# Ledger of designs, part 22: VH-VL binders against Nonsense-mediated mRNA decay protein 2 (upf2)

Target 1, 242 residues: Nonsense-mediated mRNA decay protein 2 (upf2), of Schizosaccharomyces pombe (o13824r41to282)
Amino acid sequence: LKKNTAFMKRCKSSLTSENYDSFIKEIKTLSLKKFIPEITAAIVEGMMKCKATKDILSSVKIVWALNLRFSTAFTGPMLANLYCALYPNPGYSLCHESYFELKQNENEVSEKDRSSHLLKVRPLLRFLIEFWLNGVVGTPEDFVSYLPSTDSNDKKFRKPWFEEQNLKKPLVVLLFNDLMDTRFGFLLLPVLTSLVRTFSCELFTTEDFEDKETLELVNRLNPVVWRTYLRKSLNSYVDKLE
Below, E stands for the ipSAE of ESMFold2; O stands for the ipSAE of OpenDDE; V2 stands for 0.75 times the mean of E and O plus 0.25 times the DockQ between their complexes.

## First folded at step 9 (VH-VL; framework fv_mosunetuzumab)

Design d1 (from c5 with heavy chain F103W; at its last look DockQ between E and O 0.58; V2 from the best seeds 0.00; counts 0 for: pae E 3.5 > 2)
Fold by OpenDDE, look of step 9:
Structure d1 (fold): chain C 242 residues (1-242), chain A 121 residues (1-121), chain B 112 residues (1-112)
Amino acid sequence: as target 1 above (242 residues)
Amino acid sequence: EVQLVQSGAEVKKPGASVKVSCKASGYTFTEYYIHWVRQAPGQGLEWIGWIYPNSGDTYYNEKFKGRATLTADTSTSTAYLELSSLRSEDTAVYYCARSYDIWTEYYFDYWGQGTLVTVSS
Amino acid sequence: DIVMTQSPDSLAVSLGERATINCKSSESVLYSSNRKNYLAWYQQKPGQPPKLLIYWASTRESGVPDRFSGSGSGTDFTLTISSLQAEDVAVYYCQQYYSYPTFGQGTKVEIK
């Protein structure tokens, strides 16, 4: 029990490349099955604290190792918790009207809440993309069954991601569609710009890859049709801003 | 035009504190990280830490934890580095630099002009 | 921390000739997820801050002359100045940002 507790604690606070080997060893040796709910929550919390690419990648590998051992029993709930953390309530969703309507003169509580949410959203978005790139998740079908329809306050978490027609679409496509909600206009542009800069090839490039290995991977995970789609969507978004 | 303008040179005694400012202009201050890097005379570059002005989130090089404090004032688009318990080895030009705000792309596209901090008895 | 080591420490090259600077990282800075190398190159002239030349190991920053190029992957990287110009006299630094930023010790490029 002590070892398990320590493991969970490290998941929350020390999800880093430095601890990678230890995590892998523990994942192989500890009896963690009964603690999966706590572990998935802890992992998501740990993810929010990652601040370097190296740590992000290590974290992804750790999650991958857990997935190998526990399969959907772990990955499903983990992704569900990640989603819920991304959208703790409808009002905090990226496409909710109140998300970007916060004025400069809002109260301190509101500002803190917004800042807190942003701190969580950005890393979580990164991890979703990383999980996609590493084959941990591909479509909403991978974790939709683990999501509650409503929260404790009877608020719905379900988004268009989980419509039947979208369950088999690449997660990154749905993610981008969500981000390119024109209701917020230029307010989302910085996020989109960063995404384009970071993942231009994976999300928007057709076949102009210099790296053939990357091309093969991207073609497998995000076929050209979706990259073309995202490119058009982005263009449309930009056009609407003018 | 993106500009980072830093405060003037400082001379301090050992044990004292110094606070260097970096005023940003030409871009949205809250959309980028501000990093601090120092360079001792004739030496290389050493990363100190970063701040995300939008949230006030910070991260420090372990070497500077406890002595360096990064802050940002969004109303004036100014970032600050405070270094306490100064020692002679802290004599260096201190730079602020900008990096992108998300996805951990910690390369620096714009730099301040630098602030010389001299620590001498 | 990822340690960056440059070679040589100093380089004297004739005008118009090729200058080559090497940079080694103590561990790979290749991000396997997107297969990008998190490596940047900077130019620093006396009394000035560093100037970004290259990022992602091979992408030139806007405004950087074509004679500057970056190559390499994993742990071994190279900055090449195809034809050294007088204004290229400077100290050059490699920097990894795969982890928290660390810099090479610098390479001084002079005219022979």
Scores: ipSAE 0.735, ipTM 0.873, lowest interface PAE 0.7, mean pLDDT 87
Fold by ESMFold2, look of step 9:
Structure d1 (fold): chain C 242 residues (1-242), chain A 121 residues (1-121), chain B 112 residues (1-112)
Amino acid sequence: as target 1 above (242 residues)
Amino acid sequence: EVQLVQSGAEVKKPGASVKVSCKASGYTFTEYYIHWVRQAPGQGLEWIGWIYPNSGDTYYNEKFKGRATLTADTSTSTAYLELSSLRSEDTAVYYCARSYDIWTEYYFDYWGQGTLVTVSS
Amino acid sequence: DIVMTQSPDSLAVSLGERATINCKSSESVLYSSNRKNYLAWYQQKPGQPPKLLIYWASTRESGVPDRFSGSGSGTDFTLTISSLQAEDVAVYYCQQYYSYPTFGQGTKVEIK
């Protein structure tokens, strides 16, 4: 009991490489099944506090260890929570005006509002991509059943790209389509630029890799068809930027 | 044109405090980390910590925890390093620097000109 | 945490010859998710702030002459100046950003 509470406290605040071995030992030994909702909330909170690359990787590995023990009972709710944090109004794109206050007689977003939005979006997108790269999530099918229903409401909680034809698309394809939405100009350009610089090979390149192991992994995660599609979308985005 | 302009040289006695400023221009101040790095005369580079001006979040090298305070004023696009309980070993040039990217890529593409802080009795 | 060690501490090289600087990290700085090495190299001339030369271990920053190249992976990295020029007299630092930043102690490059 007391050990489970300490475990959840560390999930909230101490997802670090220094604590990794302790987390793995506890995931193997503690009776955690009854506390999965609390662990899920704690892990999501703790991930938002990671800002060093080494600790991000440790968090991904800890999540993977929880996935190995609890499978979709953990990862489904965890991914759904991340998605809902990213899309508080899930019927709308990342660029929807509900993320911002627009000034009277203007369609431009203020610098402060843009900065605040980017602060929220960065870690959420980063962790979803990390989880995709490391096999925690592949497509929306992996977590869509854990999203809230909108029965008896005039809005659907699920975004339209969770429709049948989209459920088997790589998650990152759907995320980057939304990220490259230009309806509010180039609001998410800083996030897009950072992600392209960090993950260009995995998302956009059509060239072969020297390392056959890397090529096989990338092709499995994001087939050439989708990398070609995303590259064309990026080029279109850049052309609009001029 | 990204620029980081720092305050002028300081001379302090042991036990005093110093506050160095770093005024940013040419980019959106709140979207990037500001780091502080120091260099004692004839020595290498030592990272002090970072601040994310939007949130005020900071992280400190353990060596400086308790003595260094990083702050930012978003209305003037200025970051500050305050170092207290100065010792002669704190004599160094203090640099502010921007991460080349908006997060997790903590390599420094833009540097301030440096501020010499001399601690002597 | 991650200790960066450069060798040599000082290096004298004739004009037009190759200068080689080594950097070793106490832990791997290769990030498995994107397969990039989180390592940068800086040049610092007297009285100036450091100048970024290379990031991701081997990617040259804009405006950096092509005689500068970086190589290596994991824990072992090299900065090479293929044909040393008089203006390359400086101290060179490696820096990791896989965790919070740490720097090598520097390598002073001089003309022989």
Scores: ipSAE 0.413, ipTM 0.745, lowest interface PAE 3.5, mean pLDDT 82
ESMFold2 (binder alone), look of step 9: mean pLDDT 93; pTM 0.944

Design d2 (at its last look DockQ between E and O 0.56; V2 from the best seeds 0.00; counts 0 for: pae E 3.6 > 2)
Fold by OpenDDE, look of step 9:
Structure d2 (fold): chain C 242 residues (1-242), chain A 120 residues (1-120), chain B 112 residues (1-112)
Amino acid sequence: as target 1 above (242 residues)
Amino acid sequence: EVQLVQSGAEVKKPGASVKVSCKASGYTFTEYYIHWVRQAPGQGLEWIGWIYPNSGDTYYNEKFKGRATLTADTSTSTAYLELSSLRSEDTAVYYCARSYDFTEYYFDYWGQGTLVTVSS
Amino acid sequence: DIVMTQSPDSLAVSLGERATINCKSSESVLYSSNRKNYLAWYQQKPGQPPKLLIYWASTRESGVPDRFSGSGSGTDFTLTISSLQAEDVAVYYCQQYYSYPTFGQGTKVEIK
């Protein structure tokens, strides 16, 4: 029990490359099945704290190891928790009005809350993309059944992502659609721009790659049809900035 | 034009603190990370930490944890490095530098540097 | 920490000749997810801050002359100056940002 508790604590606070070997060993040896709910929550919290590429990648591998051992029993709830962390209020996009609504009387507390939210959202968005790139998740169908039906206030916990027509779309497409939502203006532009820069080739290129290996990988993960779609969407979004 | 302008040279005694400023201009201050890197005389470059001005979030090199404090004033687009408990080994040129993307910590713009001399 | 090691420590090259600087990382800085190498090269002239030359191991920063090129992947990287110019006399640093930033010890390039 002590070892399990320690494992969960590390998931929450020390999801880093430095602890990678330890995590892998523990994932193989510890009896963790009973603690999957706590572990998934802890992992998501740990993800929010990642601030280096190496740590992100290590964390992805850790999650992959857990997925390998526990399959959907882990991955489903983990993704559900991740989603809930991104969308703490039902029906809202990442452009949540409570965080991003600019009022003349906006106080310092509101700004802090917004900043805090964004700090958590950034790594989580990165992880979602990484999970997609690594085959941990593909579409909303992969985890929608693990989402709570209602939030803590008994409100329906649904998003357009979970409409029938969207269940089989690549998760990253839906994610970027949400990021490019202009409902609340362009407040997520820095986040969007960062992701676009980071994953420009994988998500938005319509040109041929010189590197065949990369091309094959990208085509497998994100066919050109979706890259074209995202590019058009992004162009439209940029045009609206004027 | 993007510019990072740092405060002037400092001379401090061992045990003292120093605060270096870095004023940013020519870009949106809140959309980039500000890093601090130092270089001892004739030596290489050593990363100290970064701050994200928009949120005030910081991360430090373990070597400087507890002694370095990074802050940012968004109203003046100025970042600050405070280093306490100064030692002779802290004698160096301190640079602020900008990076853009989350976790992509390469530096496209640098301040001119601030020499901090620690001597008894 | 990822340790960056450059070689040589100093290099003297004739004007117009090729200068080659090597950089090794203690571990791979290739990000498997996006297949990018998290490596940058900087030029530092006396009394000046470092100047970004290359990022992602091989992408030149805007305004950097074509004679500068970066290559390599994983743990081994190379900065090449195809034809050394007088203004290229400087110390060059490699830097990884796969993890938190660390720099090579620098390579001093001089004219022979």
Scores: ipSAE 0.816, ipTM 0.930, lowest interface PAE 0.5, mean pLDDT 88
Fold by ESMFold2, look of step 9:
Structure d2 (fold): chain C 242 residues (1-242), chain A 120 residues (1-120), chain B 112 residues (1-112)
Amino acid sequence: as target 1 above (242 residues)
Amino acid sequence: EVQLVQSGAEVKKPGASVKVSCKASGYTFTEYYIHWVRQAPGQGLEWIGWIYPNSGDTYYNEKFKGRATLTADTSTSTAYLELSSLRSEDTAVYYCARSYDFTEYYFDYWGQGTLVTVSS
Amino acid sequence: DIVMTQSPDSLAVSLGERATINCKSSESVLYSSNRKNYLAWYQQKPGQPPKLLIYWASTRESGVPDRFSGSGSGTDFTLTISSLQAEDVAVYYCQQYYSYPTFGQGTKVEIK
């Protein structure tokens, strides 16, 4: 329908807090099931364009509404698309040199590559953490079956999140282990610093929250053992930085 | 030390355009957002938009869309505001200001300001 | 847009006394995911650009005297100068960054 095409266009270009009420109404009323593949692609593209905190949170709520209506039929493909956008080369960490332009001047290349990469990854990383906090995703097992089938057969590409030992780990543990990967230096330090400052209590602390409901949710999603692990990993990262 | 040094005062006629420069020093220019904020005489502060110098990505306050253009030259660490179709109500001090991080749009360093006067 | 409204428009306070400035936002600027208030305070002296005093509603910027403090949450915020000094004569602005930046209209503080 003409309305379905307009909905997908707004997902792609107008994922904003001003459009939130319209999105929620349309999600409840439009016949969208046939268009889920297009919607998941459009939503991921729209997420890349969110540059204000208010729009990010509104977009998370829009995604949650789609999850309530379509469950894994929407959320699986959406998370798979998000992962593939984050990891165009899944055999490497986010810090891998393949994400950066290289020039003969190492210092110039490092600064330029780090700055340009920060813009590219920040929206997607922010949304992935928000989806974890809101219960859209918990572990790689939640969406592994929606990844392209050829990725599982290519022995040249390591897919560390989807190896047996990692399938049931909290997604944020895997993400932050990758962000704190020092094998390629400290290329994502500004991104890591930003995310730590934004989500430090949810990911790294064992102290109580003022809101009991938030504390209970965080404990269920990211147990104290994993928060303790992440705090130790961050301390190790900081020690290497000095 | 972090500095943002702006170009000098401008006097323009209605309908003209103005281009204000903001040269950054003391930090890595491409790591931070540059915002533009104006202050009409005796009035408060009005946000115009931002640029991320590394990519040239911009966002504009709707009030200024179509008239404001933000650019950056990473080789000179200089950001620019161009405002076209000037009106008398565009008379203001124009500031560039730095924000630390994605979505964290509070301003830790400001330029000294550039007075733009629009009169016939 | 999130409208920021300050009160009073101006106030006169005796040297060494407490100054209190209020700021209200038209909608909450509390980011529920991290429980932080996306609000900043600035000081602007005549002929100078604004200077950042406080971010996250209550966190003082480096080099800002501890007589400046911020408080409040959601839609209602307060800047307090616990003991007004001569150099604190300025206009003070609140600003939200939960959405794209908007500023309060300013509060002029002067010595009585």
Scores: ipSAE 0.527, ipTM 0.806, lowest interface PAE 2.4, mean pLDDT 84
ESMFold2 (binder alone), look of step 9: mean pLDDT 94; pTM 0.954
ESMFold2, look of step 10: ipSAE 0.411; ipTM 0.746
ESMFold2 (binder alone), look of step 10: mean pLDDT 94; pTM 0.955
OpenDDE, look of step 10: ipSAE 0.766; ipTM 0.895

Design d3 (at its last look DockQ between E and O 0.56; V2 from the best seeds 0.00; counts 0 for: pae E 4.6 > 2)
Fold by OpenDDE, look of step 9:
Structure d3 (fold): chain C 242 residues (1-242), chain A 120 residues (1-120), chain B 112 residues (1-112)
Amino acid sequence: as target 1 above (242 residues)
Amino acid sequence: EVQLVQSGAEVKKPGASVKVSCKASGYTFTEYYIHWVRQAPGQGLEWIGWIYPNSGDTYYNEKFKGRATLTADTSTSTAYLELSSLRSEDTAVYYCARSYDIFEYYFDYWGQGTLVTVSS
Amino acid sequence: DIVMTQSPDSLAVSLGERATINCKSSESVLYSSNRKNYLAWYQQKPGQPPKLLIYWASTRESGVPDRFSGSGSGTDFTLTISSLQAEDVAVYYCQQYYSYPTFGQGTKVEIK
């Protein structure tokens, strides 16, 4: 029990490359099945604290190891918790007015809340893409059944992402649609810009690749039809900046 | 035009603290990370830490934890490095530098540097 | 920490000749997910801050002359100046940002 508790604590606070070997060993040896709910929550919290690319990769590998051992019993709830962290309230998008709308009479509490949300959202967005790239998740169908039906206030938690027509779309397409939502202006532009730069080929390229291996990988993950779609959306988004 | 303008040279005694400022202009201050890098005379570059002005989040090189404090004032688009318990080895040119969001820690714009001299 | 090691420490090259600087990382800075090398090159002239030349190992920063090129992957990287110009006299640094930023010790390039 002590070892399990320590494992969960490290998931929460020390999800880094430095601890990678230890995590892998523990994932192989510890009896963790009973603690999967706590572990998934802890992992998501740990992901929120990630601050380097190396640690992201290590974390992805750790999650992959857990997925290999526990399959959907782990991955489903983990992704559900990740989603809930992105959308803490029913009907919220990533660009929700409660977090991003700045009023002249905004108080310090509101600012702190906004900052907290931003701190959580950015790493989690990266992780969602990483999980997609690494085959941990492909579409909302992969984890929608693990989402709670209601939030703590007994309100429906579902998003348009999980409508029937969206269940089989690449998760990253839906994610970027949300990021490019101009409902609340361009408050997510910095995040969007960073992600576009980082994943330009995987998400937005419509040209042929010289490297066949890369082309095959990208086509498998995100067919050209969706890359074209995202490119058009991005262009439209940029045009609206004026 | 993107510019990072730093405060002037400082001379400090061992044990003292120094606070260097970096005023950003020509871009949206809250959309980029501000990093601090120092360079001892005739030596290489050493990363100190970064701050994300939008949230105030910081991360430090372990070597500087407890001595370095990074802050940012979004109203003036100014970042600050405070280094305490100065020692002779802290003598260096201190640079602020900009990087993109979400773990892209290469630096496209730099301040002109601030020489901090620590001597008895 | 990822340790960056450059070679040589100093390089003297004739004007118009090719200059080659090598950089090795103690571990791979190739990110498997996005297949990018988290490696940058900087030029620093006396009394000036470093100037970004290359990022993602091979992408030139805007305004950087095409005589500068970066290559390599994983742990071995190279900055090449195809035809050294007088204004290229400087110290060059490689920097990884796969982890928290670390720099090579620098390579001084001068005219022979």
Scores: ipSAE 0.731, ipTM 0.881, lowest interface PAE 0.7, mean pLDDT 87
Fold by ESMFold2, look of step 9:
Structure d3 (fold): chain C 242 residues (1-242), chain A 120 residues (1-120), chain B 112 residues (1-112)
Amino acid sequence: as target 1 above (242 residues)
Amino acid sequence: EVQLVQSGAEVKKPGASVKVSCKASGYTFTEYYIHWVRQAPGQGLEWIGWIYPNSGDTYYNEKFKGRATLTADTSTSTAYLELSSLRSEDTAVYYCARSYDIFEYYFDYWGQGTLVTVSS
Amino acid sequence: DIVMTQSPDSLAVSLGERATINCKSSESVLYSSNRKNYLAWYQQKPGQPPKLLIYWASTRESGVPDRFSGSGSGTDFTLTISSLQAEDVAVYYCQQYYSYPTFGQGTKVEIK
């Protein structure tokens, strides 16, 4: 009762390696099913406060523990919440005008607006990729049914969240295609640079791994065809940058 | 060309405060993190904390909480470290350094360093 | 805090010979999700700021000579200078970024 309220407060503010053992104990023992919507919101807020890789790992393990207990009843809403935070308007890219306050010209973005955008998207993208790496999400099919309805007379919601041909594509491929969009120059270059440095092997390496266990895992998550595709896209992006 | 240019050496008495500046150029100041690292004479490196210049978000090594304050002025592309209640153990060269991401704290560019001397 | 311990504290090596610096962390810095070791190596020449040599334990930063290589995983790491040059006289630091940054105490490399 009071323990459930304390648990949700810690989800919101204290997803740290320090608290990991306490979280695991409480996930196994507390009656949490009625509070899944609140837990989902609290977890997403807490993830945005992580400051070190060790805390990211702890957060991913906590999410996995909730997945083991509640399966898609937790992960569906959680992934939908993260995706809506990253893409507030269905079907638009990360460069959509709703992220920016444009000055005089629609294609000009202030340094302040650009930096504010990067602050918002960096942790969200990092966690979506982390969940992809550990099997929480593979494709949009894993969470699309938990996203808000787009069948509305509101012009803002005329686009579907995903085109039909994209529902079975690796989510990471869709995210990186968006990151490498050059329509407004190289707005997302700092985010792209960071993620390429962090995940180069999983996303862009075209050579086989000597370790068969590692090779099997990477191929299962991101087949060579998609790694080759992403490498070509990155090369094109770099050519345009020069 | 990415550059981090720091303010000059400081001499302070115990109990005083010092404010060190770090002016960035050659990249978009608000897109990267600025860290502060110190090195006592003949000693190793000790991380103090970071600031994200756009938001003013900070995080501090516990050893420095309550004494260190990190700020940034985006109009001048300058980050600042203020360290209060100085004591002789705070005598060190203070560096600013840049990192790519809030989770990946390796430092690709460093300032030239600022010697802060605390003596009676 | 993750404590980083280097060995040796000081190393004298003849020109053209191999220098080996070891670094041990008090807990693993291998992040299993991306299979990367969150470890960097820095060179600090006398009177200069540190310079990034290696990140992800084994990835050379742009402009760093091929004679510098990093290896190891988990808690045990090695920086190797395959053929020591006069300009390599420096103090070398390992640093983890799996948690909040901590540095080894440094290894001073000198010409024998």
Scores: ipSAE 0.314, ipTM 0.723, lowest interface PAE 4.6, mean pLDDT 84
ESMFold2 (binder alone), look of step 9: mean pLDDT 95; pTM 0.961

